# VH-VL binders against Protein DJ-1 homolog C (DJ1C), part 8

Target 1, 167 residues: Protein DJ-1 homolog C (DJ1C), of Arabidopsis thaliana (Mouse-ear cress) (q8vy09r84to250)
Amino acid sequence: KKVLVPIGYGTEEIEAVVLVDVLRRAGADVTVASVEQKLEVEGSSGTRLLADVLISKCADQVYDLVALPGGMPGAVRLRDCEILEKIMKRQAEDKRLYGAISMAPAITLLPWGLLTRKRTTGHPAFFGKLPTFWAVKTNIQISGELTTSRGPGTSFQFALSLAEQLF

## First folded at step 1 (VH-VL)

Design R03 (framework fv_refanezumab)
Fold by ESMFold2-Fast, scan of step 1:
Structure R03 (fold): chain C 167 residues (1-167), chain A 120 residues (1-120), chain B 112 residues (1-112)
Amino acid sequence: as target 1 above (167 residues)
Amino acid sequence: QVQLVQSGSELKKPGASVKVSCKASGYTFTNYAMNWVRQAPGQGLEWMGWINTDTGNPTYADDFTGRFVFSLDTSVSTAYLQISSLKAEDTAVYYCARDYYGSEDAFDIWGQGTLVTVSS
Amino acid sequence: DIVMTQSPDSLAVSLGERATINCKSSQSVLYDSNNKNYLAWYQQKPGQPPKLLIYWASYRESGVPDRFSGSGSGTDFTLTISSLQAEDVAVYYCQQYYSYPTFGQGTKLEIK
């Protein structure tokens, strides 16, 4: 099973690392891709994160799952990546799994139009940005092919849910 | 254990305002959306809208914009429905209902209903 | 808005017999991505709030007797009570929650 985890400057370290570690341990082939110009990015707490490839190398790849970590400004960096936007829209059109945690549902997925008919949760600080009809306060929300979660404190639950859906 | 308890019946004159309360107990208030449903005498159920209990943001069905206001007091786990400029056609039982599992729109727990009668 | 239409408006069934109530939606309430129908059934007795019986068209709510079952997909749904009991006299409502929730007009179930 192929998984994409994109990272950028200000990505939340716990969310990214837990996603990668849990999914790899579950047997997934996880690619960590930088949306920046370099493989090394500084996370939201100042930790250096090293990607496997630049996102440009992923443009034509098909993934069984794309999982977005949050963090600020990480979620904004992911939102502004046109290559990632195209990958995510293809994911949704093909009804392939995708997920987003913390800031990513409201900051990254919502502007891309990827929350339509999806019940979603997210970080409490940004929860008001989610569509009110479809916004819910669960720690984990599965709505079709989309899984969302609240933040660093729910990272293991989020990653385990995605692993369960993959296998 | 898990319950929604609404305020008592109200008799109002046209033009008055009414505020109905719905107090939640037995669960974490902010983990479930609160819905309002109206039922006029001898009629069916009509969804009025919902309020996000974490953010306080209301969503109203088209027929319930303007005179109807959803609000919260999270410190006492209570949701409110306020109706201003009451009309005879507002006579109905008003129900609050929470979302099933906090993740579905099916309503698993309902308040007992509050009868609002508008007459001269 | 999705319009929900129930049939019949009223139904009389003898104790121990099968009662069948139908519900049609003006558009599909099946969400292709998870293959679930966003359709619920409620029971309402006089002077009481509605009680959830069935969600996702066929899933029985906890504590609801086995004689109640839901079936159907897309736009056509059925609530079945396999062996009518006296306490089942009520008005039954279908509800979609695929979009903004809407209810059917209700079916009044009476003992024959």
Scores: ipSAE 0.007, ipTM 0.502, lowest interface PAE 11.9, mean pLDDT 87

Design R05 (framework fv_refanezumab)
Fold by ESMFold2-Fast, scan of step 1:
Structure R05 (fold): chain C 167 residues (1-167), chain A 119 residues (1-119), chain B 112 residues (1-112)
Amino acid sequence: as target 1 above (167 residues)
Amino acid sequence: QVQLVQSGSELKKPGASVKVSCKASGYTFTTYAMNWVRQAPGQGLEWMGWINTYTGEPTYADDFTGRFVFSLDTSVSTAYLQISSLKAEDTAVYYCARELYSDYPFDYWGQGTLVTVSS
Amino acid sequence: DIVMTQSPDSLAVSLGERATINCKSSQSVLYSSDNKNYLAWYQQKPGQPPKLLIYWASDRESGVPDRFSGSGSGTDFTLTISSLQAEDVAVYYCQQYYSFPTFGQGTKLEIK
């Protein structure tokens, strides 16, 4: 089972690390990809995170799951990555699993049109950006192939839900 | 029938505040987002942001942070736009418009509220 | 943000003739899962709010005359009025609702 976890400048460390650790422990082949020009990126709290590859290496790869951490400006960095946008749109078109936590649903997925017709949750501070009809106040929301979650405090629940769906 | 009815025109001096209302009827208020759209004299439509009528949480476009506040009173199915520290550049017609987000565009609009800021 | 660009800025057409207005989005507004374009057209007459004419690029809103039609897909869209009537004098706006909603700058339609 192949999993992509993209990271960028300002990625939320707890969300990224929990995703990678839980999914690897579940037996997934997790690739951490930097959307920056370097493998090393500084997270939202100043922690140095080291990616396995640059996102350019992932452009033509097929993943069973793509899981987006949040953080500011990390969610914006992910949003502005054209390669990641194409990967995520292919994921949705192929009905393959994808997930987003914290800021990522509102800041990253919503501008890409990947929340259309999906019930979603997200970070409380950005909940107002979510589609009114489809927004839900839950810690974890599964809507078909999309799983969303609120923030660092729900990271473990989010990762475990994705692992359960993957295996 | 669905209606959005806005409050009447306002004439204000620079530095004052104004509060525009938009009262909805004929549908379940919380199933549609309420958007605010500005139109300066002789200009096009400019989306200001929306308020999530289910959660009460507002979202503002980048040009409309700080002085602009979206709020609700769900007991009377009314959305509000407040503008503080008014500037001459705020002179415009302000529209509310409902949206069944992701499924349908702005199918119903208020009649508009003209806010004139003049010294 | 998706940027919407309309052309022309203004257009003068004789009564009974065809009017064509174009709209281009900076990225695709076609949602592949439902194969729908999240593109709308509005008509605005002086002193009135905008009125929805077309949604999903080509579906006509209830009560809108059949002389109005929308076409296009992805990034390039057209509003056509097949036989211009006097009451059609207005400014026309395209809007994407695929993501955060954005409008084109408007096209002013006048009678020659």
Scores: ipSAE 0.007, ipTM 0.487, lowest interface PAE 11.4, mean pLDDT 87

Design R07 (framework fv_refanezumab)
Fold by ESMFold2-Fast, scan of step 1:
Structure R07 (fold): chain C 167 residues (1-167), chain A 119 residues (1-119), chain B 112 residues (1-112)
Amino acid sequence: as target 1 above (167 residues)
Amino acid sequence: QVQLVQSGSELKKPGASVKVSCKASGYTFTYYAMNWVRQAPGQGLEWMGWINTETGNPTYADDFTGRFVFSLDTSVSTAYLQISSLKAEDTAVYYCARVEYGDYYFDYWGQGTLVTVSS
Amino acid sequence: DIVMTQSPDSLAVSLGERATINCKSSQSLLYSSNNKDYLAWYQQKPGQPPKLLIYWASTRESGVPDRFSGSGSGTDFTLTISSLQAEDVAVYYCQQYDSTPTFGQGTKLEIK
């Protein structure tokens, strides 16, 4: 089972690290990809995170799951990555699993049009930006191929839910 | 028990403003979105928009931008609808109705507030 | 916006007889991922606010008599009252919540 976890400047450390750790412990082949020019990125709290590859190496790869951490400006960096946008749109088109936590549903997925007809949760501060028709206050929300979650405090629950769906 | 209690009827002149209240009780106010629905005399139901009770962010239907303002006072579990520069065409019963986030059918309604705009 | 159209505009039915109200949406309200239809029915009696009767096209709200039933899927929906009571005189509205909420124009139910 192949998993992509993209990171960028300002990625939320707990969300990214918990995703990677839990999914690897579950037996997934997790690739951490930087959307920046360098493998090393500074997270939202100043932690140095080292990616396995640059996102450009992932452009033509197929993943069983793509899971997006949040954080600011991390979610904006992910949003502005054209390569990641194409990967995510292909994921949705192919009915393959994808997930987003915290800021990522509202800041990253919503502008890409990937929340249409999806029951979605996200960070409380950005809940009002989610589509009015399907916004939910759950800690974890599974809507078809999309799983969303609220923030650092729900990261472990989010990662476990994804592992359960993947295996 | 869940209740939505609205303020009493209003008679206003064109150009005046009105502020309708909707006081919620019997549930956790911030767990449900508050919606506003208008019904002109002899007409059907028209959704005006909603306000996120957790964040205070309003969303308006296209016909209800500008003169219409949704607001909250979370300390008293009350939602407000303000209409400025009233016109005769604003004459209607205004309902508040709650929605569980994600389900968007209206399970509880206020009793309605009749706003009459006439000279 | 999704347009909701009800038929008939008004209906007169004798006490104890079956009443049938139809609702048509301009787009499918069936969401394939959860197999749910995003449709509700409301009853509005004269001088009162609307009251929820049915949600998810066929789920009856708590406290609603079992003579009320909802059926249909996709674009065509029906509200049925199996044995009309005097208290059922009202306007009935369908409402979609697949997108920005829209209501049908209403069906006025009267006793013949």
Scores: ipSAE 0.007, ipTM 0.589, lowest interface PAE 8.5, mean pLDDT 89

Design R08 (framework fv_refanezumab)
Fold by ESMFold2-Fast, scan of step 1:
Structure R08 (fold): chain C 167 residues (1-167), chain A 118 residues (1-118), chain B 112 residues (1-112)
Amino acid sequence: as target 1 above (167 residues)
Amino acid sequence: QVQLVQSGSELKKPGASVKVSCKASGYTFTEYAMNWVRQAPGQGLEWMGWINTWTGNPTYADDFTGRFVFSLDTSVSTAYLQISSLKAEDTAVYYCAREDYYTGFDYWGQGTLVTVSS
Amino acid sequence: DIVMTQSPDSLAVSLGERATINCKSSQSVLYSYNNKNYLAWYQQKPGQPPKLLIYWASTRDSGVPDRFSGSGSGTDFTLTISSLQAEDVAVYYCQQYYSEPTFGQGTKLEIK
């Protein structure tokens, strides 16, 4: 099972680390990819995160799951990565699993059109930006191939749900 | 095996009210939106609005504000359409239809004929 | 509010011949971010509810015969029945589900 976890400047550390650690413990082959020009990325709280590869090496790879951490400006960095956008759109078109937590649903997925008519949750501060018809205030929400969650405090539930869906 | 089963035909006098039911089975009721569609005799399909089955929030098309009410009973997986102060022009077949993100309206009820005559 | 306009209002086609129905939307129903057209086609036979034939403008629903095909993008769409069968006599509707759903006025298809 191949998983992609992209990170960028300002990625939320707890969300990224919990995703990687839980999914690796479940037996997934997790690739951490930097959307920046270097492997070392400073997270939203100043922690240094080291990616395995640059996202450019992932452009032609097929993943069973792509899971997006949040954080600011991390979610914006992910949003502005054209390679990642293409990977995510291909994921959705092929009905392969993808997930987003905290800021990522509203800031990253919504502009890419990947929340249209999906039941979604996200960070309370950005909940108002989600499509109200499909927005829900749950800690975790599964809508077909998309799983969303609220923030750092729900990171373990989010990662565990993705592991359960992957295996 | 997804099914939407609607209540039977109704004959009503002008000024009366009617409540049409649409009972869903074979799927998780709250995971799909429910739409209402009207078809007057010899006419085409007219979207009336939808109800979010998770939140219970209805949305009405402009021509269907006021006398029309969408509601749910999630304990029995049923959606309702109520029309008050019935008029002759309300004579139509009323359909419920499930909406999926990918396919649009993938399953339809059999329709309920509401006839309003004096 | 997106207005859907179909043409023709009715047509008669001989068995085994091709039938073509057109649908035009007042604004684009192509969602640029996922590159999908939120357009569906429905078949309604007398006394029956509508049945979904095609979604995403060109994807056949499960169990729909391959003689039915959809094409087009943005604002101009076509439903084609390549070899008309007797059971295809029906009214056909296009629908956009890009925003609040709206239907075309319908095209009545009859055998010559």
Scores: ipSAE 0.006, ipTM 0.497, lowest interface PAE 12.4, mean pLDDT 87

Design R09 (framework fv_refanezumab)
Fold by ESMFold2-Fast, scan of step 1:
Structure R09 (fold): chain C 167 residues (1-167), chain A 122 residues (1-122), chain B 112 residues (1-112)
Amino acid sequence: as target 1 above (167 residues)
Amino acid sequence: QVQLVQSGSELKKPGASVKVSCKASGYTFTSYAMNWVRQAPGQGLEWMGWINTDTGEPTYADDFTGRFVFSLDTSVSTAYLQISSLKAEDTAVYYCARDFGYDEGYYYMDVWGQGTLVTVSS
Amino acid sequence: DIVMTQSPDSLAVSLGERATINCKSSQSVLYSSNNYNYLAWYQQKPGQPPKLLIYWASTRESGVPDRFSGSGSGTDFTLTISSLQAEDVAVYYCQQHYSTPTFGQGTKLEIK
């Protein structure tokens, strides 16, 4: 099972690290990809995160799951990555799993049109940005191929849910 | 047994207000959105909007902004439709209907209330 | 705003014969990510609320007789009643659930 976890400047450390750790422990082949021009990025709290590859190496690869961490400006960096946007849209088109936690649903997926017809949760501070008819206040929301979650405090539940869906 | 039971018919004068209730039973109220649908005498079905029963936030169709208010009392599994400043053209049967299903499609309505006739005349 | 148009406005069919009702959407209601057509059919008898018959264009709701079937894709849809029975006299509505819901104007089915 192949998984992509993209990171960028300002990615939330707990969300990214928990996703990678839990999915690797579950037996997934996890690739951490930087959307920046370098492998090393500074997270939202100043921690240095080192990616396995640049996102350009992932452009033509197929993943069983793509899981987006949040954080600011990390969610914005992910949103503005054209390569990642194309990967995510292809994921949805092919009916393959994708997920987003915390700020990523409202900041990253919503502008890409990837919340259409999907019940969605997200970070309480950004919940008001989600369309009212699609928003739910659950800690984990599975809506077809998309799984969303609220924030760092739900990171472990989010990662476990994704692992369960993969295997 | 899943069912929606609405309040009884209302006869109102122009300018009055009316509040229609829709009580749900037999399912988890907050797991399904509630739609409101209007049907004027001899006419077809017209979607008014829906309310997210988990958050309490309503969404109105363009023709139903302003005088129409959707609300909830989750403690008694009841949704409400309030219409203010009633006009003769508001005369219609108002239905509540449950929205099914989060992963399998939206806005098709699998369970309907019996309807509430609101007549506006002077 | 997706406009739903039904044809005919009224239809008279003899008992035991096939009834066909058509529905056209102003834009596609096919969701490319899952290949589902987000179209439902409802039956409404006088004095009663609408009853869901079919969703996703062709999936029959639990408890609905198998003489009712839905077909079509994209913008053109059909509801078929293979052998009309007396209790099938009603107004039939199509509804898209691809975006904010809109209904067709209805087709009144009568016994010939």
Scores: ipSAE 0.006, ipTM 0.524, lowest interface PAE 11.2, mean pLDDT 87

Design R10 (framework fv_refanezumab)
Fold by ESMFold2-Fast, scan of step 1:
Formats: C-alpha cells, sequence, structure tokens
Structure R10 (fold): chain C 167 residues (1-167), chain A 119 residues (1-119), chain B 112 residues (1-112)
C-alpha cells in the first residue's frame, strides 16, 4: 500500500511523525515529500524534518492514501502547492483514501473544494472556517474516502484509523 | 411523491444473516445521503450510520462496526443494510431515513423493517 | 457524543391545552458561524416511523400544523403544542446534528 505524507515549512512535527511511524509500522510504503525547494524542512516548533523526496517527484504517482499533517504555516504551505493540490483532487476523483488532521481540513482542503458533502472534524479553533453547518466535534471522522481528525492529541487515533482502512 | 419503501419483516435464528432493503422514489437518489436508524422494542431511536450515495462509502457509528454493512445499488435507487452473525439483541425495527448531504435531519423515513432474532 | 436528555419521560395533557416538552444537550449545538441551532424534533405514533416536525430548533417542516413550535438555543430547547388534538398522541424525540447524530430518550404524550 503506497502512502504520501507531504511536509512543508511549519508542519506540525507530532502529526507528521506519528503518521509516518504508525503507517510504516502497519506495513505501508510511506513517501515523505517536501513541498519546499529542499528536502530538509523546519517544522512549526523548529524541529528539522527530512523528506524522502521533493513533491515534484510525486506528481505522476498513484497513492492508496494521501495524509496531510497540519501546523501553521505548514497547512498554508501545503495549500499553496499546486502539485499537491492536483494530487489530492485526483485522489478524490478516483475515490482513493485521503486524510487531513488539525489545521489541514480548514486551511488546506477547504480552499481546494474537497470538503463539499463531507462530514468533517478539525482543530476546534478553526471550526468557524469549515464550510459546513454539520461540522462534527469527534476525535476521528470518516466520511467516505476522507478521514479527518482534531490535532496533535488525536494523531495516533488518526493514523491507526487510516492504517485500518488501508489493510 | 418522495418515498422510502423497505423490505418486509424477517424472523431469523441466532447466527444467521439478514439483508434489509430500502428503495427510494420521487427524487434523485444521489442528491441525498441515506441513514440507518434502529429502534429496539419499547426503546428509543439510535442512529447507526450513513452511506454517501455519490461515492457508495459507508460511515458507521461506534456501536455498529463489524457485523453491520451498508451498501447501495444506484441503478435501482436502493440502499441495503446487512447484519451478519445475528444475536438476540439485534431484535429491532430498522429504519432507513434520508438526509441532506450536509445535515443530519431525517425526512422522509422508510416504514421500518422488524427483524426478530429467535428460534 | 453529545447526550440529549428530555423531560418529562411522560406527559398527560387535556385536549385543547398546551403541551410542553423539554430537551437539553450536554454541550452547545449552536453553530456560531451561521447562528443556527442544529436541533430537530420528531413525532412517532405507534406502529409508524418518526415524522420530522422541526429542524434548526424552530423551523417547521412543510405540512406540519402551526400549533407545533420549537424554541431555545445552545443547550436548552422546547417543543410546544399550543392546543393539543387527539391525533397528537405520540412519542416525541429531540435530535442534535451538530456532531454525530444523537436522539433524546423520548417523551410520551397522552391525553388526560
Amino acid sequence: as target 1 above (167 residues)
Amino acid sequence: QVQLVQSGSELKKPGASVKVSCKASGYTFTDYAMNWVRQAPGQGLEWMGWINTNTGYPTYADDFTGRFVFSLDTSVSTAYLQISSLKAEDTAVYYCARSPDEYFWFDPWGQGTLVTVSS
Amino acid sequence: DIVMTQSPDSLAVSLGERATINCKSSQSVLDSSNNKNYLAWYQQKPGQPPKLLIYYASTRESGVPDRFSGSGSGTDFTLTISSLQAEDVAVYYCQQYYSIPTFGQGTKLEIK
């Protein structure tokens, strides 16, 4: 099972690292891709994260799952990556799994139009930005191919739910 | 006329499986979500989950994972609930209910299917 | 999960009199972005499926008599039947849709 985890400047470390670790332990082939110009990315707390590849190498790849960590400005960096936007829109169109945690639902997926007709959770501080009056305050929300979650404190639940859906 | 029509009552023994159908008419099937709600005899209403009629992907409430499967046949505007390994506590009226894709208020409801699990 | 609690469990009201049913949510079901309460009310008569009466706490569903009204905001909600008719004998349920849908335990309404 092939999984993409994109990271950028200001990505939330706990969310990214837990996603990668849990999914790799479950047996997934996880690619960590930088949306920046370099493989080394500074996370939201100043930790240096090293990607496997630049996102440009992933443009034509098919993934069984694409999982977005949050963080600020990480979620904004991911949002502004045209290559990642194309990958995510193709994921949704092909009915393949995708997920987003914390800031990513409201900051990254919402502007791309990927929350329409989706029951969605996310970071409590950003519920007011969600497009939907039915936004749910659950730790994990599965809505078709989309799984969303609240934040760093729900990272293990989020990653385990995605692993369960993959296998 | 917007209507949901469910299959008839079922009497099953423990360990068997059952498949309840819910046929929609009077609207475009894929414009609305389909939900399942259970009501045990003399008890209240319990939301089981929903299925996205555009994608076919089901979402289950925590108490209804495992033995319960939601599915669709969009060519005949029909939703299905399958329950495997039936237990006595599964005895209930099972309702399908339509909701807007973005909200969980329910209108209309099917007439209900009584599933009785006993010898 | 948001827990919905109704009161009373049962109520007997004379024909033509006002019936009041209360519903409390364990947390607010008000969406601050649109100022709407995600609260619905249903009527269930014996042997029948539930029927939607009210959504958004106070919006009456098409075809529902105007003697039915909903009020409240946040965590405290009320369904009022201004002049009870014989056909109103039923169990009434509140339901939130702010999060994963949950129902109250129901209030049985009978004629005195």
Scores: ipSAE 0.007, ipTM 0.516, lowest interface PAE 10.5, mean pLDDT 88

Design R11 (framework fv_refanezumab)
Fold by ESMFold2-Fast, scan of step 1:
Structure R11 (fold): chain C 167 residues (1-167), chain A 121 residues (1-121), chain B 112 residues (1-112)
Amino acid sequence: as target 1 above (167 residues)
Amino acid sequence: QVQLVQSGSELKKPGASVKVSCKASGYTFTNYGMNWVRQAPGQGLEWMGWINTYTGDPTYADDFTGRFVFSLDTSVSTAYLQISSLKAEDTAVYYCAREYFDSSGWYFDLWGQGTLVTVSS
Amino acid sequence: DIVMTQSPDSLAVSLGERATINCKSSQSVLYESNNKNYLAWYQQKPGQPPKLLIYWASTRESGVPDRFSGSGSGTDFTLTISSLQAEDVAVYYCQQYHTYPTFGQGTKLEIK
């Protein structure tokens, strides 16, 4: 099972690291891809995160799951990556699993149009940015192929849910 | 009339606390996030953070953690900013400002009139 | 944080003439997929709160006179007042919202 976890400047470290570690321990083939020009990015709390590849190497790959960490400005960096946007839109069109945690639902997925008619949750601080009609106040929300979750404190539950759906 | 009305000016001594109110009217309170912006005398505008009026959850900019608390009373469509352990450098006009939740933009179309908080001995 | 820098700090323009205020961001505020610039302009008169003039770099807020216009993309932005009126004397601020909001330091516009 192939999984993509993109990272960028300001990615939330706990969310990214927990996603990668839990999914790898579950037996997934996890690729960490930088949306920046370098493999090394500084996370939202100032720690260095090292990607496996640049996102440009992932453009033509098919993933069983793409899982987006949050963080500020990390969620914005992911939003602004045209390659990642195309990968995510293809994921949704093909009804393959994708997920987003914390700020990623409101900041990254919403502008891409990937929350239409999806029940979603997200970081409480950004919850009000989600469409009111579809927004739910839960730690984790599964809506078809999309799984969303609240933040660093729910990262483990989020990753475990994705692993369960993948296997 | 769509408006944000803030509480009156405050004069406080160092170490005291202050609570500024911002009452919304003419629109659905929970459809807009409420932001706080500070302006020190003769200085520019500084975003302090926001509170999600739907969930009640605050988010603070890095310079405004610890002594600053955002809260709500949705029954009266009012947002509050509390500052504890006041310091002279907290002297400023504090503004509340709204932004639309379903907007992808964090720009502020409606502002309160401002509340001057003066901290001096 | 994205740092916003305005120029000039102050500007004096004669009534009826064009005023130009510049704003530069430390990193791009253009979201390339939707081709929108996450930039707003505000007008603040003494003793008053800021008033939104322009959002999305070039969209004029309802009720704002058409002599106000915004332009630019990426990191360089301009607010233009095509024919200065007396009531336009104010401090003008740019603000980015590509990340957590940050404001420029302001440009004071006064009459010659």
Scores: ipSAE 0.007, ipTM 0.566, lowest interface PAE 10.2, mean pLDDT 89

Design R12 (framework fv_refanezumab)
Fold by ESMFold2-Fast, scan of step 1:
Structure R12 (fold): chain C 167 residues (1-167), chain A 119 residues (1-119), chain B 112 residues (1-112)
Amino acid sequence: as target 1 above (167 residues)
Amino acid sequence: QVQLVQSGSELKKPGASVKVSCKASGYTFTRYAMNWVRQAPGQGLEWMGWINTNTGDPTYADDFTGRFVFSLDTSVSTAYLQISSLKAEDTAVYYCARGHTYSYAFDIWGQGTLVTVSS
Amino acid sequence: DIVMTQSPDSLAVSLGERATINCKSSQSVLYTSNNENYLAWYQQKPGQPPKLLIYWASTRESGVPDRFSGSGSGTDFTLTISSLQAEDVAVYYCQQYYETPTFGQGTKLEIK
């Protein structure tokens, strides 16, 4: 029932907002955490997004789900956050749910080694970066504890799938 | 290797100014906050404040407003502490220290810069 | 501001013996939403910068020997050195980062 949604400069607004809204409506305790050095970040389309806490408040917290929005440079900002990387690797090691949408599978999870032997989908523009034998062209892909999805247009389906897996 | 290297010791007269540098290497400078900590001779540690290395915004502890200025040069991964109108009570070792954000433990420290203010 | 108070001010312990240093905060540094304590411990040897030993009250920093451990929650915290080595002679500081960072006054650890 505890969910972490990290955001950073250039996070895709639709993906982040839909994740937070749908999961909260489903009854999850959602924490929005900034991976930047301040709570307010500008999203990929220029909208101001306000986090609940800095990612440092989450460093040793256990979450039932961690869901990553995409966007540029948001996915890169998330990738380069060492605290978030440690949280995500711990999530996978403990076999707890995690998800990534749009650019996050290819840009954020792949460099961290969190797509190995996982059927994965992602944004069409970055699909070619995914591991050849594990890449699938589906709107939603569940592979064990990992759920991935294509982009802003699949955000609602992605969030609903994660809510279903939590409850 | 991740490290912070500070400038050398300074001997100044009261009323002068000093600028201490702290050069970071081995990590992405703008991903971590830089904190400043003072230690007077034989005394404990005092947090002076921090600077957001991504935005350049400084935040000062209440005892360190006015004469103290934090700044950055991101092109050379360096943070600076400037103290103006030096007083004898400013005599101390000044440390820069890295935190993941302003609200985190300090995992990497500079070696310290001794600033001595004496006539 | 949160005031950090350490006890004792100084402590003498024999080699191989257990050393215990206490730290008390003027208000809770436990963030109830994540059940984590925003408390760190540092070691400072003469002429050297402080070295991070423990963060989140009980998590050992990489490279720190396992004889160092942190415990406690809320307002009362303890740093324990299970078997004192000669190299452990130093001043130890607790620090909260729940609000504006503040340090304890330090505890000087010496060999008996």
Scores: ipSAE 0.000, ipTM 0.575, lowest interface PAE 12.4, mean pLDDT 89

